VHH binders against Probable F-box protein At1g14315. Designs and how they scored, part 3

Target 1, 278 residues: Probable F-box protein At1g14315, of Arabidopsis thaliana (Mouse-ear cress) (q9m9t0)
Amino acid sequence: MQLLPHDTVEDILERVPVKSLLRFKSACKQWKLTIESQYFQAKQLICSAGGKDLNLVLVSEVPKRYHIYQLFHNSCDGLVCLFDYQTLNNIVYNPATRWHRRFPVSSTNTWRYINPSSPYRINTSSSRGHALYVDGSLYWLTGKKEIKVLALDLHTETFQVISKAPFAEADHRNIITRSLNNRLCLSVSKPLQQMIIWSFNSENKTWEQIYSIVNRSVTQSLPVAILEKNKLLCCPRSNSRQLMIYDIKTKSVDSVSIGTYRCGDSVFCYFESLISIL
Short names: E, the ipSAE of ESMFold2; O, the ipSAE of OpenDDE; V2, 0.75 times the mean of E and O plus 0.25 times the DockQ between their complexes.

## First folded at step 1 (VHH)

Design m08 (framework vhh_7mjh_2)
Fold by ESMFold2-Fast, scan of step 1:
Structure m08 (fold): chain B 278 residues (1-278), chain A 122 residues (1-122)
Amino acid sequence: as target 1 above (278 residues)
Amino acid sequence: EVQLVESGGGLVQPGGSLRLSCAASGFTFSDYWMSWVRQAPGKGLEWIGRIYTSGSTSYNPSLKSLVTISRDNSKNTLYLQMNSLRAEDTATYYCARDEGYLSEFYYGMDVWGQGTTVTVSS
């Protein structure tokens, strides 16, 4: 009989989101209530995929009120980004500077100013309303007809429009913002089951097309991580117990079982070094 | 095909109670969060609450004392119990499949029913 080892690493990983949030509970009464409530349960699982060298952490939070879509890496330089499913508010908090911003969602007013004194607006009723943290800056998509990239530099606390999106004519429903391996990326779904993935180069402030994929399964999925320069990890948008790995060179898809978890749960790809930091 | 069908709407007296049903088909109901949303005439959408796969619930704070959401996975059916109804509760009520965690989140809700109308009047 083979018994599963009791591993302190699994215990630590299961507590990573909770421990991170507990560090902020004294700074915000609402987070204290959420963290200490029985509504917040975080489960994490390390997966090895079919003999492939892959360190994948699945984050499943049941039951919950908040969705954690960005964890901070450093208390002074990082942010906690939460979505409150009960009030439909996006919450961005900097614990070091003690500022926070709420982005409430309403069908009568789906566009909100990031800063009330700023001319910049985001759509809070779509994935474009969620801020992404990359290398000390927050990034949003803004605009309806002409989609632009808005950046907030956390060191200077200044807003800047840094680039136009390379797909200005695409339907907003077909545009997904993702952080892939600490890079700002846009996934754009097109007719004929085509998906284009653009990566933002923060050094020269330009967009680079990194993938162009024609595949029914992949184009209906969410990009999660870039495993090797020619492989993309994807999460189907269905009630699936499997992740997909797309090989751009061979144009083939491998399926990876994620056990009892499904792609609707939060899925993060962690490398060994990030686990040590968190 | 994936479908949600609401029922149970109608005319109700102020102070009365009403239970709405939502029949789901074409997907594994027990694997999804489900939400209720309403829209009063000439107004925008207002989120009522959500039920998780565990059976736990989360409500709009302005409505939590008035409503209870439940589910019966054996019947693929979602329920909304409403008590102490007021004229301001007059609206079309929608059930929606709640995808959560999807990066193309629009209220998190990717499949909607046709709606059922509730009118509160004397």
Scores: ipSAE 0.000, ipTM 0.125, lowest interface PAE 17.8, mean pLDDT 59

Design m09 (framework vhh_7mjh_2)
Fold by ESMFold2-Fast, scan of step 1:
Structure m09 (fold): chain B 278 residues (1-278), chain A 123 residues (1-123)
Amino acid sequence: as target 1 above (278 residues)
Amino acid sequence: EVQLVESGGGLVQPGGSLRLSCAASGFTFSSYAMSWVRQAPGKGLEWIGRIYTSGSTSYNPSLKSLVTISRDNSKNTLYLQMNSLRAEDTATYYCATDFPEYLDSWYGEMDVWGQGTTVTVSS
């Protein structure tokens, strides 16, 4: 049965019967192969972390035009976040509906196209600025005097500034916005090889410090996923063919080979939750 | 005090050419990459292209054969040359500051758009 066109992908999947989810799961596999084979070279990597399966999607940009930097991990027709190297635009694309929006990295009034009353601007230190997609919302770093997070709810098309950022006076060069297991996180670099990771709690609208790490290798890497309550998957900032797994409890680093792919390529961690209901 | 003022818009015949100008004031123009953006009636914003502080350019592939962006840092002026104009090129054209490409400073906070200049392609 077809749902109404005004429903979001997230809302649609929440309402879909189990029998229909089998079709979406099959479509999801074909969708990934189609988009990835046309624009990207992709490889699914399965590895074990403490007896648990970890599914990674490794994507290398083949035509050098688009860079996939995020996939919606629990939806076959989910949103894909692309960076267009030729136009230097961020693109949010829905393969099922063929809906897309472009976010010019140079323009701070792009949201006036959606909401003319919004006073907010996107602040990036690079012409290659990226939006994050987390749980139906897009997130950017913003701020003139202090660092803030700007959220756009894709269902309601409303903007909100998350004013309770935990480090209002921090230099934006020391802050990295990440999606870790579909949670909005901020990674903050501090002196003495320290990295602090803050997670946003959308229910009470507060920031929680989830990691405080003192390790030279980890603080020079990009967090990718939380594998287990004590394990952080990280991508080194070098052209490394190895991912790092940092154990918070033992303070040790283990390595995972990514074959011919490099940490400069797109690396996505996803969990196949639909198996539990099939 | 930081300001961008576009000029050069107007009525042009299909197949014609137009040169738009953007006069910058109140900031160090030579330190910023600059962009042109347009909005057709009833449509969203469309990015046209960017010029870096080096003079290198990057264009929307859909428009690359039709436009050239240039700058004159001695005059604090940005230009958009448009050729082979079509009815679908009717829009309000804006110039905008990009983030600094080579500054290790808080000046990257600057965010300025002009008022826009309207181009109508009609016969």
Scores: ipSAE 0.000, ipTM 0.122, lowest interface PAE 17.8, mean pLDDT 61

Design m11 (framework vhh_7mjh_2)
Fold by ESMFold2-Fast, scan of step 1:
Structure m11 (fold): chain B 278 residues (1-278), chain A 126 residues (1-126)
Amino acid sequence: as target 1 above (278 residues)
Amino acid sequence: EVQLVESGGGLVQPGGSLRLSCAASGFTFSSYAMSWVRQAPGKGLEWIGRIYTSGSTSYNPSLKSLVTISRDNSKNTLYLQMNSLRAEDTATYYCARDSGTPEELWEYIGSYFDYWGQGTTVTVSS
C-alpha cells in the first residue's frame, strides 16, 4: 500500500545566480550571449513537487519584433528559434554548425506557404507560424479541412506530412503541437471541457493517446512538461502569473507563481537544473 | 531578378584610401538594409557593417575607425569608404542584402543575407 501523498508547492522566484551563470557560460559561447543580451534575461524558478525540485527557466522576449520560442541549451549544438512579427518569418539558427534559415510564410492572412516549391501551408491561426523542434526536425500544423502535421528534416531539408489520426472531425483551432519530454505531442481540445494528448512514436510511426483530461481550467492551457507519471505542468493561454500542475489521479490543480513573469513570456522547462555542475 | 554588382577594387598602397560601390537592381533598394562583408585569403567571412533604411549605420567594432558606409537611394547604390588601408585589409569585399538577422546574434552566429554580389578584390601592398 502506498502512502497518501501530500504535495506542497513552495514557490521561490529568483534571478539565476551570477556564479551559476558564469559556470554555464563556460559550457557554450553562443548560449552565454543569449543570456547576456539586453533583451534576453534568464530567471530561475525553483518549486517543490512530489518532494523533488523543479527548475524552470523563464526568459524575457527579445525586442518586440522578435520572439524566442525555443532554446535547446543542454548542448552547444542547440537551436535558437525566433519568430519575426514584422515579416511573419520563422528564423532558425544552429550556432555550433553556423547553420541558419529563414522560413518566409506568405499567401493568405491566416494560411501561408513555406516556400514556392512546397504545396504545404502552415496553420497560423493556432500556432502563429511557430515551428516546433524535436530530434532534428521542425514541425507545423498544415491543412484547413484535414489537419495534418508537416515535418521538415533539417539535415536533408525535405518536407513530409506525417500525420493522419487523430484529426478526424476536429476544429483546427483546437489542435496544437507541443514538445513534452522530448516527444512530439498533439493537444486537442474537445467540447465539454475535454483535452486529449497524443504522443508520436517515431519507432513505429503511430500516435498514442497518453492523456484524456476533463477539467475546465486545464483545457484552456498549454501543456509544458510531464513531471511524474500522473502530473502535467500547464501554462494558461492568458497572460497569467501562475503555472498549473494537474494531478491526473486526484483530478486536482495546484498553482505555481512565476512572479513578475507572465505565461505570455517565453517559458522553458528544464528538469534537474539549467546549470550543470560538471 | 535581384542583382548586386560591386566595383572600385584594385591595388592600393599601405596608408591609402579606397571607395567601393555596389549597384543594386531588381528590387526596391530604399526598402532594405544593406551590409558589407569581406573575406581575406584563406580566412572566413568578416562582417564590416550595415546601413539601415533610415541611413543609420552599425559597424564591427574592430573596423569602425577605418570605414564608413553610406547609400544613395536615388542611384540604387551602396558605398564603402576605407581609409588608412593596411596589408591585412587585403580581401574580397561583398555587398549583401540584409534579411533582418537580430543584431545581438550577428557577432557569434553570423548574419543571414538573402542576396550577395560577386565581390570586388582589394589588394594592399607596397
Scores: ipSAE 0.000, ipTM 0.134, lowest interface PAE 12.4, mean pLDDT 63

Design n01 (framework vhh_7n9e_1; at its last look DockQ between E and O 0.06; V2 from the best seeds 0.00; counts 0 for: pae E 16.3 > 2, framework grips, placed apart)
Fold by ESMFold2, look of step 2:
Structure n01 (fold): chain B 278 residues (1-278), chain A 125 residues (1-125)
Amino acid sequence: as target 1 above (278 residues)
Amino acid sequence: DVQLVESGGGLVQAGGSLRLSCAASGFTFSSYAMYWGRQAPGKGREWVSGISGSGGSTAYASSVKGRFTISRDNAKNTLYLQMNNLKPEDTALYYCAKGTSLEEIFDWLGYFDYWGQGTQVTVSS
């Protein structure tokens, strides 16, 4: 048990070779815990919302003793991180195969330091402190007066500030990060008025505005995924039992019921994988 | 600068009621979720209640649900907390806090940008 917790969390971030995906295909197995039954119902509902190549995990559908810990609001290679308040353990979980492994929280000799350390303090206990995984890197929003984007390249283990936000006069406190089409995006909202979504082009090191939305419901929501070129899946912030699909061409909003469960910032996108840790 | 000024605290007997007010200035009040928190003697800060910028969504800590009501008047830039059926354990310094965005009802106490000096509520048994 100690061997797994001491090394496994860090290995999740750094050890996902393509050949390991192929090796694990024959090792897929089903999981019989209560999480499996609730997860299956939630997954079926999300699939009917039209996200054929995109899968969502409704973390509020996981048994109440679990909730996703604040490392990132998305998946990494088909894995998500959950937190069990009952046992105070982290859980790495593959929603596609239902593989999971628990990891105890340890304060001694369990962790490896990254050197040099982050140039900014990272507060992971808030919505602004949640890491976002995109294409081999972790991203945070940092700063108070001027919002900066801090990146950790998981291959080189190097921190860097990659950019200032692409806007000068927007209220920096209405900025969130999301992974849309596997790219780092910033959603900048003036609630009830406008939402602008910027996408970071890592090759050019530039921000590109990909959406400008004027819609009362959408500007009060959190973007979750792009379903097609013209459709944006959104999660209302108001504990809604519905997700929204906004069609950018027609300007229409459709709703998708998620039953008795509520959406929130715990709805994550993932691509299916066969990855298991250890 | 952002300024939050609480008022309406005082001494009240158990079972009584108080209404707290928070006057806000220095920001667009209607664009932000607002919160009430409290700090009892010798304890850390506790989240009490939150309300969305429009006033359409509210949330309460389990210890006050059903007894306290949060509201806001965006025309007056004022946040309110109606406190009914007060108990001695409600004795605390009550303060309002400005969230960082419209939906920050779901942020916890450690993530508020600004909070006021507070108003003392003392409930006698």
Scores: ipSAE 0.000, ipTM 0.123, lowest interface PAE 16.3, mean pLDDT 65
Fold by ESMFold2-Fast, scan of step 1:
Structure n01 (fold): chain B 278 residues (1-278), chain A 125 residues (1-125)
Amino acid sequence: as target 1 above (278 residues)
Amino acid sequence: DVQLVESGGGLVQAGGSLRLSCAASGFTFSSYAMYWGRQAPGKGREWVSGISGSGGSTAYASSVKGRFTISRDNAKNTLYLQMNNLKPEDTALYYCAKGTSLEEIFDWLGYFDYWGQGTQVTVSS
């Protein structure tokens, strides 16, 4: 093996999530059960957005200095990557099969295949140094002056620089990698409360600017999901008890209560043509 | 370039103690997380402990937690591992490793971008 332990890659390939509608609902139900059985409180939230119902699974992390976990946003047909700061373990979870695998630092010689195989240093400041899983690949932002998107294809076990960032120069702290509706996206905050969201087109390997938002509240938030072609669901970074829905056409913001949860918590967004998640 | 030089190993009886040192050069020591790993005869390498750049966060493998203490002296560019209540199964070549993170976080893919030649620890029964 060159990049990951062979048995780990094999497990990921064998436990690839299902894609049918009924299996999508089953996968989302497994997500809820797994989150509730682990370190997170999970809650299904149904909210209406422009005449459509959106089903959300909200996850509240246990806020401890030594038990901080990073959640990667995912689709119900994908894998989830979690990082446990206390144990230094990365956990890859497959919601469709309830499969999970830990990558402990105590694993023999694992680093030798990962570190020497990567030609690029992972940028820890822009995505907190963690991979995002989207469609069978792990993605990172890399570099300090020149920001590139590094992909590891889990099926082929190859690293590729899939694209340079779609902007010449940027403050790395203002760039966040996001998975929005199973699309690889970059959220870029600019002066004067402007946020631009870029989506990667995997077919032609180009970046497309999908949103340009000028709004004080929305630009301080984390994009979570695309609800309709003109509506973006956002989670404020301010420990708010409300999610925001931004309408690109009208440039208006609506809010959705998340009860006792705060937007600083991780949010899993699942929707498939208004279908309820359980 | 980066250089890491381990020292402090030796022969000790079960229940004894040793303090390992790692002298670092070629990089801004305080900006990187540092790690200790080990390799027992006939076995693969395993991670032992990690410490953030500031020294404010530490982590330990379950097999050594409560017995080993990792620390650092950023003014001296030196990493330490205090090993107490040593067991025969702690017999191994101990390695010092530099993290790849410039932030005070531990990144699985960036844990080790370099490690040294090691220092031998032998625990007799």
Scores: ipSAE 0.000, ipTM 0.130, lowest interface PAE 17.2, mean pLDDT 59
Fold by OpenDDE, look of step 2:
Structure n01 (fold): chain B 278 residues (1-278), chain A 125 residues (1-125)
Amino acid sequence: as target 1 above (278 residues)
Amino acid sequence: DVQLVESGGGLVQAGGSLRLSCAASGFTFSSYAMYWGRQAPGKGREWVSGISGSGGSTAYASSVKGRFTISRDNAKNTLYLQMNNLKPEDTALYYCAKGTSLEEIFDWLGYFDYWGQGTQVTVSS
């Protein structure tokens, strides 16, 4: 006999680590049904996204070097998209559940067109052309001289230019899109070893400067996560085996070893989810 | 529109050689890494070789290393694969693929965005 109301149990379960939830599926049939429900999974994801726990995905070089992953530089609803260079397959992977699905690349593979099409050309370069997923939308930087942020709402399948980049004068190469605290952010590298991080406010559609950093090491790195109000986790762009924690107030830099993994664009924050593709 | 057209395949005896070509159009050829892949009957597609846009960097699958040579002529918008010492296990449909960046071989975030129709290579015992 369940001692707690079902709703209460669900509320508790939504806040339980995914690893534990998977075990709980075996403990109770009712829990299994709940955990496997799309409704619950959606709620769990929301809770995970709103939580304070930091989860990182590191895509590292494998010994044979040709199993390379990541089509996106962040996760989507707890899923990561990987490309296997050896098998030429796309892999959708849930790090929390270890669920994965392989999608073979075919010469006859056709993509579905979205109408209307993008008003701007999307750069398909590996470093600049990757879409950033944030809260149901994909974002790109577009333009050569005048940098714009292009958004694709995945629900409505509509493209829109959400804004001009705050620094229209900046070289496209010096601007990167990042998801920090589940918000669209821009990291702009400026001369004199300065990095400005802007966060987009979706409600008023404005950019807010959240960080101004003057540090040689940090300016050559990629923002990965906001750990605390004044601490920024960064990944060097160079092939490094260390992450950096920059304290905005003290301006100190702490190094965190990531073992045999290497830093780069392959390090990003994600939220644990139970989601899989049926 | 991006087009990739492979040619040069055929039947060859074990130990023989073939040279594959891939004619590219519809994009700035020299700005993208290019790749060869292959698919044997009943098997999945596998990576064979890659070359950077400039041609300065190359990579090979372990199964073909030392036997295959990838090259490109950017003036002719053509990718090549010289295959020497062919083995029966090399029998496959060979595809050329367009990369997404100039130096994609060393860009761990890279992927292929276009494939040709392929050219059949058959190696007899």
Scores: ipSAE 0.000, ipTM 0.245, lowest interface PAE 11.8, mean pLDDT 81
ESMFold2 (binder alone), look of step 2: mean pLDDT 83; pTM 0.841

Design n02 (framework vhh_7n9e_1)
Fold by ESMFold2-Fast, scan of step 1:
Structure n02 (fold): chain B 278 residues (1-278), chain A 121 residues (1-121)
Amino acid sequence: as target 1 above (278 residues)
Amino acid sequence: DVQLVESGGGLVQAGGSLRLSCAASGFTFSDYAMYWGRQAPGKGREWVSGISWNSGSIAYASSVKGRFTISRDNAKNTLYLQMNNLKPEDTALYYCAADEYGFLSPDYDYWGQGTQVTVSS
């Protein structure tokens, strides 16, 4: 563990090698790339899975106070999303513009208003209050009996309730928001070891059920990426140094080594967005 | 109350075989996914294999795939690891663990004392 004297969130985020990751991501699919900074390490891992290469970004060596839960590249700017365990704030930072916003949350209450002026609340029990970045917007779950998707457009800085979740009522603890292949998804755990994954179609504003899985190991994992039509990459328990690949057709699970990193560290499947803002 | 007891380790020559067992008690074994992990001298813990509650899903670390076979007997509350074509690199203390609290639990850990496997050249 590294201690940071005069530690601040801005100091850590400024020294995150997001630009270095972005410069070298296209260097070669066959090369392992490790990037180090004073405050964290990032490793690009190219793994073989079912005859195809996976391009993963692994982040470790972040001080225990902070958890980086999303790194995103959209061909314009990278965003860093992290959680501060000391202040219980979610922080979204754009290091290229030095823009940031903080979203306060408390572990003693499952709902908080988004500061500074929004009436909408963040449900910390379903997604630990973290926001997902997809296509220039941040997304949260909100609502109690009727779960809704809240969006913040980063260009206009406006909040909007996008759509209702595709189910009437659910235990918020059984719902996880994920970004799968740059798509907003909901993973819903159901009785009998069933997991349903819903994908949001931003063009027509509808939800599509893309997976229905009956498998205890997969339902206890976090979905990371869709590799091909019938394969799902999942991150199992935090002590695992292997990712799982679930084949929907054969109902089998295969493994992918992540070296010295564990699934609890911070595993991102790195997909470049080709959106250009002119 | 919850207890996992590993056995079956020992000294074996390279190319040999061993079968490890993990006896579970204190919980409903047939409701849990089970895992084998290992720790070699001077190295961190490494996941080896996992098996779902009904044996419908099985996964292996790349380093052992094709050589090791995980299985379970829910009637006997026992998890097994059949290890074939053992290599000196497989020398480690082997542990079993249950999927009790879910993936996001910080308490994921092995509960047993482990069983030592030593592979000589």
Scores: ipSAE 0.000, ipTM 0.121, lowest interface PAE 16.9, mean pLDDT 62

Design n03 (framework vhh_7n9e_1)
Fold by ESMFold2-Fast, scan of step 1:
Structure n03 (fold): chain B 278 residues (1-278), chain A 125 residues (1-125)
Amino acid sequence: as target 1 above (278 residues)
Amino acid sequence: DVQLVESGGGLVQAGGSLRLSCAASGFTFSSYAMYWGRQAPGKGREWVSGISGSGGSTAYASSVKGRFTISRDNAKNTLYLQMNNLKPEDTALYYCARDVYEYTSDSGWTEFDYWGQGTQVTVSS
């Protein structure tokens, strides 16, 4: 196995929660020095509180060459998914084992360029349609006219076209692929400021509608995580200094200041503890 | 019927060169971006290089940039990969692949939808 460039490893480590980073100390002494850096710890805005299932990591800047579009950590394993703009590769990296693998180029970049005037336009660096890791498999959205789900099982290296999207009429520009609490989800923006979130059930290969939201602010945002029973954490698509929490029971939006940081392109949810945000 | 047939692989010593070819049939070759990928024993698949339908745009994986050159001859419906300064870690099954969409004017922005059976490249130390 070839390791990622040393500067890329440092960029990745700076965006990983402290608990996860401590597990990488034994990988090499260079990583230990980076993790134990006083400067490095100051870059993390929100940390685990109360020992719950989710932890939030906020990234203020996106690396020039590599886009980190998914961070997954549960129990013993941690995976980082990144896109290399220079080579157009999707890369999955395991910092603990130094394993990495490159995958076919994603078609998501073409969606932005073919439809640049969309009112739901997102930056090509914002993780729209990148390969997502869920339960040992990578998932992509494929096709332009007919959207299909392509899956790669990482253990068997088997590719499978799974199912068609649950919406026949939606414009591709209005579809965002997200990992929410370790589930493959599609966020679909519709006319009249409506957003529907669909969750993929990998066991029966069907889509389940989990949210239907009518709210101007929320429909212009990226879903990040499901908090408590009835709350959705969202990051505005613009460079906002606030996160939004949508309460599906009351249909209201609360804002949480993130200080000098901005939502920007990347907000990662860490599957080790839940964050209590006031 | 889309068919992609790779050739030109073989055994070569480190520092040597090989030129791979991919003969394409069953579609309008000049309308599609084309790609080279590889897979070594016990490892995952790796994208190597891409070229637009017109040949005007190319992209390369960092591991091969400066050593490999992708090209195409649309009159002959043939894709090429010139491999220079080969290393033992370049040992793999090399396959060519076709883009999903017609008329992608830039290399490497879309998925693969067809690929050949591959040609084996073995680089000795």
Scores: ipSAE 0.000, ipTM 0.105, lowest interface PAE 19.6, mean pLDDT 60

Design n04 (framework vhh_7n9e_1)
Fold by ESMFold2-Fast, scan of step 1:
Structure n04 (fold): chain B 278 residues (1-278), chain A 123 residues (1-123)
Amino acid sequence: as target 1 above (278 residues)
Amino acid sequence: DVQLVESGGGLVQAGGSLRLSCAASGFTFSNYAMYWGRQAPGKGREWVSGISSSGGSTAYASSVKGRFTISRDNAKNTLYLQMNNLKPEDTALYYCAKDFGYEWLDESYFDYWGQGTQVTVSS
């Protein structure tokens, strides 16, 4: 219940040198060996959906001190975002270089500044304070009155507010950031069992609504991957031993067994060289 | 090549204090985060405390927060744990470790990096 005073997102923003990315690129293959080591149990599952193969990697945490909530292996990148139950901190960790930075976690949903001279604040709650890694950049939600997306380009080491969220006055508790097929996405829960998914176009800096779903089971789940134009892979929050595939065109739900694993564990979607977890 | 040697343990009465030391060699000590862990007989490993490479940031398990203080001297390649107001439940073999990522959480890592120092707190 006590956050570490000098261990903030500001620390990571000041101390991510470009040379670290070059070292990390040489260790891309070591990344897979690290997560498949005895520290983490991983299972490969190949699913076919809409004529394309989707590689899923199911990960159980061993030991139970850490919760992996984001794992990236995008060809030349590999970062682990994990929650430390002992310190109640989020940690961004590079296992190839053993580089890490800790983010404070607040059980009270506290906002913090990323830079003492900057007006930007980051929500450090366990469900909202996650730094999302996509395509060489780290992303955060910032602002209370107006929700904005803050980006840190790891190659140029520059910050920018890339765009406002494509909605006003949405409760931040109903917004989840996800990496879907190596794209920054926002999942927004609305009244009457509606979920909207927005995708960010980094080239023209615009948001596109890609899904609008009205389905009780899907709106109580976490998006994992986009399999085809009309199909969304979701993980139920109910500790289910099944993943759901929702077809937005037919409004049908199919299920995929994940064996002895549960959706409350970590699920990796290895599609287009991208690994994302719950 | 890497060696970590713990010392400073002993028998102490409840409410007492001990200072543990860890002498490091075989690597550039100032480049690595360091931490302390402990294991009581017949129990699993428990993380106790961690400190950044510069010493600017520290973290503690809730069970020891306010009672233990981790510190380091990079000029002497030495890690410390000051333990105050010791309780019988603090009785354990204490280990220091380099790199508080995945490797430390592997059971074989404790056997590799050092033999530990025994702390026994009597009631």
Scores: ipSAE 0.000, ipTM 0.129, lowest interface PAE 17.7, mean pLDDT 61

